# Designs tried in a protein design chat: VH-VL binders against q0atu2. Part 232

Target 1, 119 residues: q0atu2
Amino acid sequence: MLDKKARIRTSREYRNVFEKGKRLSGRFLIIYYVENALDNNRFGFITNKKIGMAVIRNRIKRQLRAIVREYQGQVKNKHDIVLVARAGIGKSSFEGMEKDYIAIMKKAGLFARNANKID
Key: E = the ipSAE of ESMFold2; O = the ipSAE of OpenDDE; V2 = 0.75 times the mean of E and O plus 0.25 times the DockQ between their complexes.

## First folded at step 11 (VH-VL)

Design y25 (framework fv_dusigitumab)
Fold by ESMFold2-Fast, scan of step 11:
Structure y25 (fold): chain C 119 residues (1-119), chain A 122 residues (1-122), chain B 111 residues (1-111)
Amino acid sequence: as target 1 above (119 residues)
Amino acid sequence: QVQLVQSGAEVKKPGASVKVSCKASGYTFTSYDINWVRQATGQGLEWMGWMNPDSGWTGYAQKFQGRVTMTRNTSISTAYMELSSLRSEDTAVYYCARDLGYDSGEFYFDYWGQGTTVTVSS
Amino acid sequence: QSVLTQPPSVSAAPGQKVTISCSGSSSNIGSNYVSWYQQLPGTAPKLLIYDNNKRPSGIPDRFSGSKSGTSATLGITGLQTGDEADYYCGTWDSSLSAGYVFGGGTKLTVL
């Protein structure tokens, strides 16, 4: 679980990211992201019923939160980021979700390249 | 050591499709993404897209979306770029180039193929 | 019109120093690492600089790169006749049309 400060919690905050943010799609994830006026990053998570039953959706949500927590220090500060799981994510491995997250965050310019370089 | 060798020159009529190949050697083919870049005579470099040879994932420049397809055959370490609905303005030298890949977030092209000239004329 | 702006040409005498600029925006150079490519006449481009200021093996230290804000610079000292080429900057653009973008290219003449 992420710290309270690092969570997008209100419908107003989610709406702001969707309306004003940029969108990038990966294989299993879609991110919406916008710069915020705070001192920290905030993350939101959406898992739709098309993914599967509540047990599966809850597992995926927990795994995504774990991935975000692990790479939290690599994300450029002052962003609100919402992760939306695509229907196919239910068949992905944890490693597959992690790989997709890293790729999409780097492609968006949200990861510091020095934080996760392959050299 | 590292080499990318491309297929030979092609001459096509407007409306046709062309498929250019890029054979990799001297490294693990599936560890690096292949990008495609073209250059019209006397013009600058124009990025077309990337393809991950391990996953088959692709990302295409908006200008080419719907006309370009990038694939690979891992058993022969070969990448392909197919461009359809050819126009005279597609006349260019087409290059394949290696990068560290989508997964790494690194986009710089350390090795390039020799180029394939595609001429579109009636 | 290329997304990244370079001067179309630059010239200097052997042994002199030249600087080639590359100007972009916050969504490309301002957010991402810059690379530079050298294209000798009739050849494929060759990587000169990556990650703003790093050289691949085999590139002499008279080639250097730097980045400040939304602009990048390629510096070449001790110019040689063999440096006559087109030079391109390149970077990822994180805008809505996300993709790799090149500068328009700069023709270097060593006179």
Scores: ipSAE 0.006, ipTM 0.563, lowest interface PAE 13.2, mean pLDDT 85

Design y26 (framework fv_dusigitumab)
Fold by ESMFold2-Fast, scan of step 11:
Structure y26 (fold): chain C 119 residues (1-119), chain A 122 residues (1-122), chain B 111 residues (1-111)
Amino acid sequence: as target 1 above (119 residues)
Amino acid sequence: QVQLVQSGAEVKKPGASVKVSCKASGYTFTSYDINWVRQATGQGLEWMGWMNPDSGFTGYAQKFQGRVTMTRNTSISTAYMELSSLRSEDTAVYYCARDLGYDSGEFYFDYWGQGTTVTVSS
Amino acid sequence: QSVLTQPPSVSAAPGQKVTISCSGSSSNIGSNYVSWYQQLPGTAPKLLIYDNNKRPSGIPDRFSGSKSGTSATLGITGLQTGDEADYYCGTWDSSLSAGYVFGGGTKLTVL
C-alpha cells in the first residue's frame, strides 16, 4: 500500500504531468513524469476501458501499485510519475508487468540504484 | 528473420548534417527500442541514445545533446538518426541495434544493422 | 575514458583458454546484467552473452560469462583462429549522466 501522500489525486496534478512532463512508452506501460517541488515522489495510475472489464482494470491497478511500492526505494526523489496501462496489459503476467516497469524506469533515468533480480 | 538494414555511406563537409536510416523487418517494429551506437576508426563502441518506435520518445547521451535527433516512420518500420554540426571527430561507422533485453527488464542488443560509414572531410 | 575497464589486449595459442575482465561500479555492473559483444574485423558487433551468463542460440558453449560484485568476466575455452576479434562488455548505467555504457574493448589475438 502506497502512503496517500505518495499518490497523485487531482485532475490538475495529472494535467500538469501530462502537459509539462516527459513521456516514455514500454510494452505494457506508458509513464509520464516531471520533477516536483515536494520532498517525496507521487504516483498516479490510469487504466482505461480498452484494457478490459472493471474487474480486470482493478486487478491491474492493484498489481501496479504493488510493483511501485516494491521498487519505491530505488526511485529518484522529487518526481510526479503517472503510469498508464496499455491495452495489452490485461494479458500480461505480474512478472511481465514488473519487468516492463523496471525497464521503463531505468531508461527514464528515474532509478537511483538499479534493482537486479539475479540475486 | 530479424534484420536491420541501414542506408549507404555518406561523405559530408564540416558543419553539415547527416541522416542515417535503419529499416527493420522480421518482428513487430514498435515492440522494441532502437539504439544508436557509433565507432570511430580503430576505436571502441560509443552509445548515442535510444528511441522508442511506439511513442517516438528518445533518450540521448549527454555528449550528443543538441546535435542528435532520433525519429521513426512506423508505416515503413524505419528508424532515423540525424547528427548536425558535423566535425572531423564525427567520422565513424554508425550502427542501429534492437534492444531485446526489454522483454526481461534488462538491456542488451541482439540484432545490429550492418553499419553506415560517415566521413566528415573538407 | 571508458566507464567500464577492460584490458586493451589478450593473447593465447589455439586450444588454450583466455578470460577477459570488465570492471565497473555499483551504478552499472553492480546493479545490472552484463552483456558481451564480439566484433570480427570489418563487421557489426554480435551478441555473445546476455544476462551475465546466457548464450543466444548459435553461440557455442566455449563462451561463458560470469559476474561478481562490480566486475564481469568473459571466458573462452578451446581457442580457435576464428575467435580473433574485439570483445566488448556492456551494461546499463543508472546514473543520469550515462545510459548504456560499453567497456573500452579487448583485442584477442590467437597466436
Scores: ipSAE 0.008, ipTM 0.594, lowest interface PAE 10.2, mean pLDDT 85

Design y27 (framework fv_dusigitumab; at its last look DockQ between E and O 0.05; V2 from the best seeds 0.00; counts 0 for: pae E 9.9 > 2, placed apart)
Fold by ESMFold2, look of step 12:
Structure y27 (fold): chain C 119 residues (1-119), chain A 122 residues (1-122), chain B 111 residues (1-111)
Amino acid sequence: as target 1 above (119 residues)
Amino acid sequence: QVQLVQSGAEVKKPGASVKVSCKASGYTFTSYDINWVRQATGQGLEWMGWMNPDSGHTGYAQKFQGRVTMTRNTSISTAYMELSSLRSEDTAVYYCARDLGYDSGEFYFDYWGQGTTVTVSS
Amino acid sequence: QSVLTQPPSVSAAPGQKVTISCSGSSSNIGSNYVSWYQQLPGTAPKLLIYDNNKRPSGIPDRFSGSKSGTSATLGITGLQTGDEADYYCGTWDSSLSAGYVFGGGTKLTVL
């Protein structure tokens, strides 16, 4: 479950990640991430109009939230992480998005080795 | 000013491997995927796969999975395609192409390399 | 046999108009935008049309594209001898073997 405290909510919070964070891109996703001063992680999700109509963009956001929820117990704490959907993400399957997310997060060093999977 | 310059022609025996290079200039190399497309003599175009230069991630056409490896060296803005266990039917011109589809959310190849002829014969 | 079907050849006189069809399915043309490529003899392909009907810089407006249902069409007006080439449609196919697909190509002869 993605609690309210696990969400990046304000423009200032998003800007901090973009301006101070590290960036890593995959085929369908880009992540920006930075350490925070909290006891938990926070996640943000961005699509742009190049992906498609609002219905499509909202579907993509829901899929990405589901992926993050699936693996949230494996993510090292104290990070703000923004997922940006690349324009071509609508051509991926859910599994393709998930694999891209896992690869990016491993490369970024954000997965804890022994965290329990939740689902 | 965007250019993709490929390595020269190769002659290989069956069972060998070939590695074709593609040097990019005139744009930020890590901003766009590189795709590889081949064309046998007198035949149409055949897509082989994509490679993201920033992460190094790839997606291969099912026909080539297990035989193709696409890589890059970002410090010299160069993409590579390696095809192993070559057969006579792999004789073709191999192209690299820049995929500009990020801007529009689709796949389209706006700049192409000049092509690299690979001949597989004994 | 190509996933996208194009006529093998078309011909017309200088100054005339020609159209080249590209027939696919709901998993490719029906769900994705179409591009067209020109390949002059002995050269690499060149992008003519992207996003169904958009022209990159330097492509004259006598080249046009359209899409309806699972079919796409390239139109060329004011034919010139220099238009003699092979033309390929291309798009993403979202089916189980997902990937990019090209049509079989159409040879345009200017008589």
Scores: ipSAE 0.007, ipTM 0.629, lowest interface PAE 9.9, mean pLDDT 86
Fold by OpenDDE, look of step 12:
Structure y27 (fold): chain C 119 residues (1-119), chain A 122 residues (1-122), chain B 111 residues (1-111)
Amino acid sequence: as target 1 above (119 residues)
Amino acid sequence: QVQLVQSGAEVKKPGASVKVSCKASGYTFTSYDINWVRQATGQGLEWMGWMNPDSGHTGYAQKFQGRVTMTRNTSISTAYMELSSLRSEDTAVYYCARDLGYDSGEFYFDYWGQGTTVTVSS
Amino acid sequence: QSVLTQPPSVSAAPGQKVTISCSGSSSNIGSNYVSWYQQLPGTAPKLLIYDNNKRPSGIPDRFSGSKSGTSATLGITGLQTGDEADYYCGTWDSSLSAGYVFGGGTKLTVL
């Protein structure tokens, strides 16, 4: 799991990302990202009711956390990043979700220059 | 069958703008980004940028920042690339191409338009 | 000028094997999968190889791709006259200015 220091935890922190950050959309995810004043990245996860029942939302959130954790070391430092699940994500495979995340993060330029893709 | 059909050749004067269209068919238009690539006569391929037809988000090559605008009309599955402040160096064949990034996490172009020749001359 | 470096030209006789190299850096080929495109004279580019070594449907197994480190290679065996074309490598670049990059292209002449 993500360390506490790697998590966006407060409403204020989320609000800051939404208000000050940039936004990009993929097929299953929307990311909001903004630079922070820390030495580490923080991640937030939003799964709205439109995704489905609580069981589904929790599953999606766990999957997203797993994806973020896997690629955490490749993300440029000093960013707050919020992942918002889109409506269709509930029908997506884990792999599909992962590929979408990678694509969005690449387009956002959030992967480190020396980052290597994890197969 | 996936097809990308581009608009016809354009002749423009320096300083003018050109808008090339790319009509997509045979797939869900909003599910794949459209990229634009140009090629000057006798030269190599040059990537210009990407456009997400669903959200309208774009990413442009630094070289074209401030001069290129990529848009879309989802009702007719058409992508547009507008290049302003044209100069002679912009004379090239411009291609639209479908991006499979969201499917694979890797970017490559599996379908291309036929190309649009843009000539910039005084 | 191109971010990815290719030899300007290669040539071989029909039936022979040719290889086209594509050299990049850690931010592009080193971090992303490479694709190859074939462009016949007067035509739009066509996807030839993706994900370093995968062939789209319709591409014969005479075409192969490989990647090692920050370099990629396109291999063509059993060279045919119809293979005479320009070949481009391409990949995503994860540098400060994220975007797709192409090689300079290689003109393949079948002797």
Scores: ipSAE 0.898, ipTM 0.952, lowest interface PAE 0.5, mean pLDDT 95
Fold by ESMFold2-Fast, scan of step 11:
Structure y27 (fold): chain C 119 residues (1-119), chain A 122 residues (1-122), chain B 111 residues (1-111)
Amino acid sequence: as target 1 above (119 residues)
Amino acid sequence: QVQLVQSGAEVKKPGASVKVSCKASGYTFTSYDINWVRQATGQGLEWMGWMNPDSGHTGYAQKFQGRVTMTRNTSISTAYMELSSLRSEDTAVYYCARDLGYDSGEFYFDYWGQGTTVTVSS
Amino acid sequence: QSVLTQPPSVSAAPGQKVTISCSGSSSNIGSNYVSWYQQLPGTAPKLLIYDNNKRPSGIPDRFSGSKSGTSATLGITGLQTGDEADYYCGTWDSSLSAGYVFGGGTKLTVL
């Protein structure tokens, strides 16, 4: 799981990202992102009822947190980032969500050097 | 089959604007980004930017920021690239290309348009 | 100047093998997978290799790719006259000006 310092928790913090941030859409995900004044990144996750029942939304949210955690070392510092799952995400595989996340983070200019590709 | 068909050759005066079109067929237009790449006479390939046909979002190479605009019309599965304030150095073949990034997490262009020659002279 | 460095030309005889190098940095080749594109005279580029070493359907196995550190290599064996073309490497650049970058291109002449 993400450290509590790396989580967006309050409605005011989410609202700040939505209102002041940039937005990029992938196939299954939308990200909203803005630079923060902190020395770390923070992540938020939104899975709305259009995705499906609570058990589906909870699975997707857990999978997205796992993906973000796995790649957190590659994210450029000092950003608040909110991931919003699109309606079609329930039909995606874990790998499909992961690839979508990587593609949109790269396009946003939010990924730093990837240690896994230095071999 | 997947096909990208571009508009015909253009001849422009310095200072004018040019708008190149790229009509997609054989796949769901909104599922893949369209990238634009140019090739000046006798030179290599130069990436200009990407355009998401679903959202309309774009990302441009720094060199073209302020002069390029990439748009689309989803009702006719067509992408557009408009370059303004043309100079003789903009004389090039302009290509649109489909990007598989969302399927792979890596960016590469599997299908390309045939190219549009833009000549800026006199 | 392109951000990815390729030799401007390479040549070999029919049936021989050739390699084309592509050198970058940690922010591009070092962090992302590499693709290769073939451009025959007067035509649009064609995807030849993606994900460092994978071939699209229809690309013969005499074309291969590899990546080590911040460099990539395209290998062509059993050279044919029809391979005479310009070859470009390409990858995402994760630096401050995030975007796609191409090598300067290599003209392959089959003697």
Scores: ipSAE 0.636, ipTM 0.888, lowest interface PAE 1.7, mean pLDDT 90
ESMFold2 (binder alone), look of step 12: mean pLDDT 93; pTM 0.953

Design y28 (framework fv_dusigitumab; at its last look DockQ between E and O 0.71; V2 from the best seeds 0.00; counts 0 for: pae E 2.1 > 2)
Fold by ESMFold2, look of step 12:
Structure y28 (fold): chain C 119 residues (1-119), chain A 122 residues (1-122), chain B 111 residues (1-111)
Amino acid sequence: as target 1 above (119 residues)
Amino acid sequence: QVQLVQSGAEVKKPGASVKVSCKASGYTFTSYDINWVRQATGQGLEWMGWMNPDSGQTGYAQKFQGRVTMTRNTSISTAYMELSSLRSEDTAVYYCARDLGYDSGEFYFDYWGQGTTVTVSS
Amino acid sequence: QSVLTQPPSVSAAPGQKVTISCSGSSSNIGSNYVSWYQQLPGTAPKLLIYDNNKRPSGIPDRFSGSKSGTSATLGITGLQTGDEADYYCGTWDSSLSAGYVFGGGTKLTVL
């Protein structure tokens, strides 16, 4: 699981990323990201009701957290990053979400190192 | 069959702009990003940037920031690259290419347009 | 933006083997998988190798790729005169100015 310090926690923190941040869309995901004044990254996750039933939304959120945890050591520091699941993500596989995440993070310039899984 | 068909050759004066088109067929245009790559005569390939045709978002190589604009018209499955403030050094063949990053997590260009020659001369 | 280093030219006789090197850094080849492109005279580049060592459909197994550390190698066996072309390596560069980078190209001559 993500460290408590690596989580976006409050509505104000989420709103700051949406209002001040950049947005980048992939096939299954949208990321919003902004530099922060901390010495670490923070991640947030959004799965709204249009994704599907609660069990599907919870599975997707858990899968996205696992993906972020796997690659967190590769991410450039000092960013708040919110992952928003797009409609249709419920039909994707874990691998499909993972590849999409890697692609959008590279295109956003947010990876500082290789995107390999943490050994 | 995936195909990328580009607009015809252009001759421009220094200081002008050029807009090259790239019409895609044989696949869902909005599912894959279009990249632009140029090649001056006798020189290597130079990546210019990517464009997501679904969202319209772009990422440009640092060298071209402020001079390049990449757009699309999804209703006709066409991508565009516009380069402004042209100089003689911009004389090159310009290619569009499809990238598979969303399918693989690694970037490579599996289909390329035929190229568009842009000549900048005074 | 960093660049990948390739020899400017290589040559060999028909039927022989040649290798083309591609040298980079930790931010490009060391962090990302490598692809190779063939450009026949007067034509657009064509994808030859992806993910370091995989061939797309239609590319004969005479073409092979490998990667070690921050270097990649394209191998071509059973050389044919139709293999005369420029060959480029390419990969994503994960540095601060992230983007795609190509090698300088290698001209293959089949004598």
Scores: ipSAE 0.564, ipTM 0.872, lowest interface PAE 2.1, mean pLDDT 90
Fold by OpenDDE, look of step 12:
Structure y28 (fold): chain C 119 residues (1-119), chain A 122 residues (1-122), chain B 111 residues (1-111)
Amino acid sequence: as target 1 above (119 residues)
Amino acid sequence: QVQLVQSGAEVKKPGASVKVSCKASGYTFTSYDINWVRQATGQGLEWMGWMNPDSGQTGYAQKFQGRVTMTRNTSISTAYMELSSLRSEDTAVYYCARDLGYDSGEFYFDYWGQGTTVTVSS
Amino acid sequence: QSVLTQPPSVSAAPGQKVTISCSGSSSNIGSNYVSWYQQLPGTAPKLLIYDNNKRPSGIPDRFSGSKSGTSATLGITGLQTGDEADYYCGTWDSSLSAGYVFGGGTKLTVL
């Protein structure tokens, strides 16, 4: 769903984000974010086994990708951002996840200054 | 019933530190951020920062960076705001307030403490 | 001095309608929902409006909010003496220094 260039794909890329990036926790998500040397943002998604069965993890991942895609144009450029799902996310609604994502991204200052909220 | 109950008035000298407490009840303490807002006498509201009671993470207004520390004790559902290197300009009523950001993606404060008066005088 | 600009004061007679403006920029009101707070004399602020135009439980429909562009407006109809208070707009600012910002406040006097 996300363009290939907008994806964190390698373990090395993930490791770089975790080691050098900042961390911010929301209710259902934790984000790690760091500036990259590219002209575009890249997103990674992690759903650990503590989230639930593979079916649940895959659902959550799809939902998170949908959320990220929806707000992708509002995110400041040149960032690698990894979304880590927290244990309670499996019981959250899509809307709840979305609101949490927005809140975290705002707190992280990752939304563009002139970006408008998508209603 | 959601309640935020703050500690009593403080009188401090310049250069000292003050630590105000905010005890929350009536809801899950770790589910909502606590924000601190102050108001000097006859002046407007000034946002100081947010604190996530679950993670302990904070975000401070630039004006208070280096002087403010927001913490919490989850076992007693209490948030703390410590302001150091106090100046006369820090004389104000300090409020804690519950943040609905995680629920709505928009930040606003639905419940407020009663306020704590902090007076800084030599 | 405040990031959001409000008129310092407004006044009207009981029963009349008043509006309080709140002007900001693309990084705050232009990008985020606005909230309004009422502060009665000697009391803590009270949430009056959230998400531009929504009222919390217990807030009468005499209070309304709207947002357009980088500005927000609080409307109060059927003004009552008990409405005499300070009113503050607030919103998130998505600038480099992300954080919440308030307007300077508006003192409403009921004549």
Scores: ipSAE 0.908, ipTM 0.954, lowest interface PAE 0.5, mean pLDDT 95
Fold by ESMFold2-Fast, scan of step 11:
Structure y28 (fold): chain C 119 residues (1-119), chain A 122 residues (1-122), chain B 111 residues (1-111)
Amino acid sequence: as target 1 above (119 residues)
Amino acid sequence: QVQLVQSGAEVKKPGASVKVSCKASGYTFTSYDINWVRQATGQGLEWMGWMNPDSGQTGYAQKFQGRVTMTRNTSISTAYMELSSLRSEDTAVYYCARDLGYDSGEFYFDYWGQGTTVTVSS
Amino acid sequence: QSVLTQPPSVSAAPGQKVTISCSGSSSNIGSNYVSWYQQLPGTAPKLLIYDNNKRPSGIPDRFSGSKSGTSATLGITGLQTGDEADYYCGTWDSSLSAGYVFGGGTKLTVL
């Protein structure tokens, strides 16, 4: 679980990221991201019906939150980031989703210099 | 197995543009990014950018921003790199390379095309 | 100029051992995994090491890699004449201009 202040909560906040943000696609994930005027990063998660049944969507959403939480310290500060799961994500392993997340975050230039996964 | 086959040598005048192709086979073309790397005669490797063959999205090295365009045609599993406003210092061998980053979370190039020589001279 | 620093050349006799260094900064080697590429004369580069110390299928274990801080090292033992080539380190650079960067290359001569 992410802290409340680290979550994108309102439809207006999601809309801002989609309208003003940049987009980058991975194999299983799409991210939309924009710099914010806050002191922290905020994350949103979208798992739509194209992915599959509710049990699959709920599993994916929990796993994505866990991945984001694990790498939270490596993300460059002051960004709003929305993760959108692609239709094929249900066939991926946890490790596959994790690797896809790392790759797209690096390509987006969102990982901080000298960041550590654990520290 | 995995092969990347590039188009043949080009000779261009300063100010012209060149478009190099890279045909992939032996794997699912849309599953791995294609990167472009060049090497001037007797010089080192210089990264130009990446292209996602599924989305068509690209990322270019700052030095080439505004002069390079990377595209693909998924129906024939072919990537393209077009470099415009050519100068003599663009004379180099241009390589395409497959990136395993989505499988590993780290970027590295496991298969390379044979290279395309581009000569810019007056 | 290259972003990562390598010695321009190294040489040794067949059967000997060599090491090739690659020095970077916190935004590249310090934050990301390092790969090594071998380029035989007149050919395209070939992946030799990835993820700091892993070998692709078909690469013999006499080739090894390591990383410490902002530097990486390629080790080659039991040198053979067929190892004569240019060697390049490479990694992702996480700075403002995020992208892939290479070392300047090291020419290995086996005499």
Scores: ipSAE 0.734, ipTM 0.902, lowest interface PAE 1.2, mean pLDDT 91
ESMFold2 (binder alone), look of step 12: mean pLDDT 93; pTM 0.951

Design y29 (framework fv_dusigitumab)
Fold by ESMFold2-Fast, scan of step 11:
Structure y29 (fold): chain C 119 residues (1-119), chain A 122 residues (1-122), chain B 111 residues (1-111)
Amino acid sequence: as target 1 above (119 residues)
Amino acid sequence: QVQLVQSGAEVKKPGASVKVSCKASGYTFTSYDINWVRQATGQGLEWMGWMNPDSGTTGYAQKFQGRVTMTRNTSISTAYMELSSLRSEDTAVYYCARDLGYDSGEFYFDYWGQGTTVTVSS
Amino acid sequence: QSVLTQPPSVSAAPGQKVTISCSGSSSNIGSNYVSWYQQLPGTAPKLLIYDNNKRPSGIPDRFSGSKSGTSATLGITGLQTGDEADYYCGTWDSSLSAGYVFGGGTKLTVL
């Protein structure tokens, strides 16, 4: 599991990222991201009802957390990042979500050394 | 099948702006990013930025931030790159290119436009 | 002022083999896949190699790529006069000013 210290938990913290952050869209994911004043990165996850029923949304959220955890060492420190799943994500494979995440994070300038794990 | 067709050559005065177009055909325009790359006479390739045609989101090379704007019109599958405050050093061939690397989580340009020559002179 | 270093020129005779190097750092080649582009005189660049060593459809197997650490290499065997071109390596740079970077280019002359 992703550590509690690495999770965005409050509505105020989510709003801060949406209001002050940059936005970048991929095929299945949108990220909102802003530099924080902490020593660590924090991640938030949003899966809305347009994706599907609660079972599907919860599966997507668990898969996204697994992807983020796998690549957490590659993310440049001092960022709050919110991942918003797009409606089409329910039809994507795990590998499809992973590739989209890697591409978006690289474009955002948030991935550091050794970011390639798609092999 | 896949084609990127760019607008014709431009001659501009220093201080002017230029807007180059890139019309895509043969694929779903909104599915792949468009990147812009330029090449000064006798020089190498220089990346300028990327534009996501679905969202309109962009990322620019630091050197061009504040002077470049990348946009699109999805109804005609056309990308645009506008460069302002032109200097003689901006004389180059400007290319648009499709980024297929998104499918692999990487970046590489599988199809390129034919190029647009922009000459900036007094 | 390219971020990736290539020799400015290489030459060989028809039928011979040539290699073109591309040297970078941990934030670019060391962290990301490398592509190679061929630019024939007066034309737009053409994708020749992607993901370090893969060929697009239509690219003959005499073109190959490899990567080790922070360097990449393009190999061309059975050289033909039609291979005279400029060759560029390219990759993503994961530094704070993230973006795509190209090598300075190598002019291949087939003697």
Scores: ipSAE 0.008, ipTM 0.677, lowest interface PAE 8.6, mean pLDDT 86

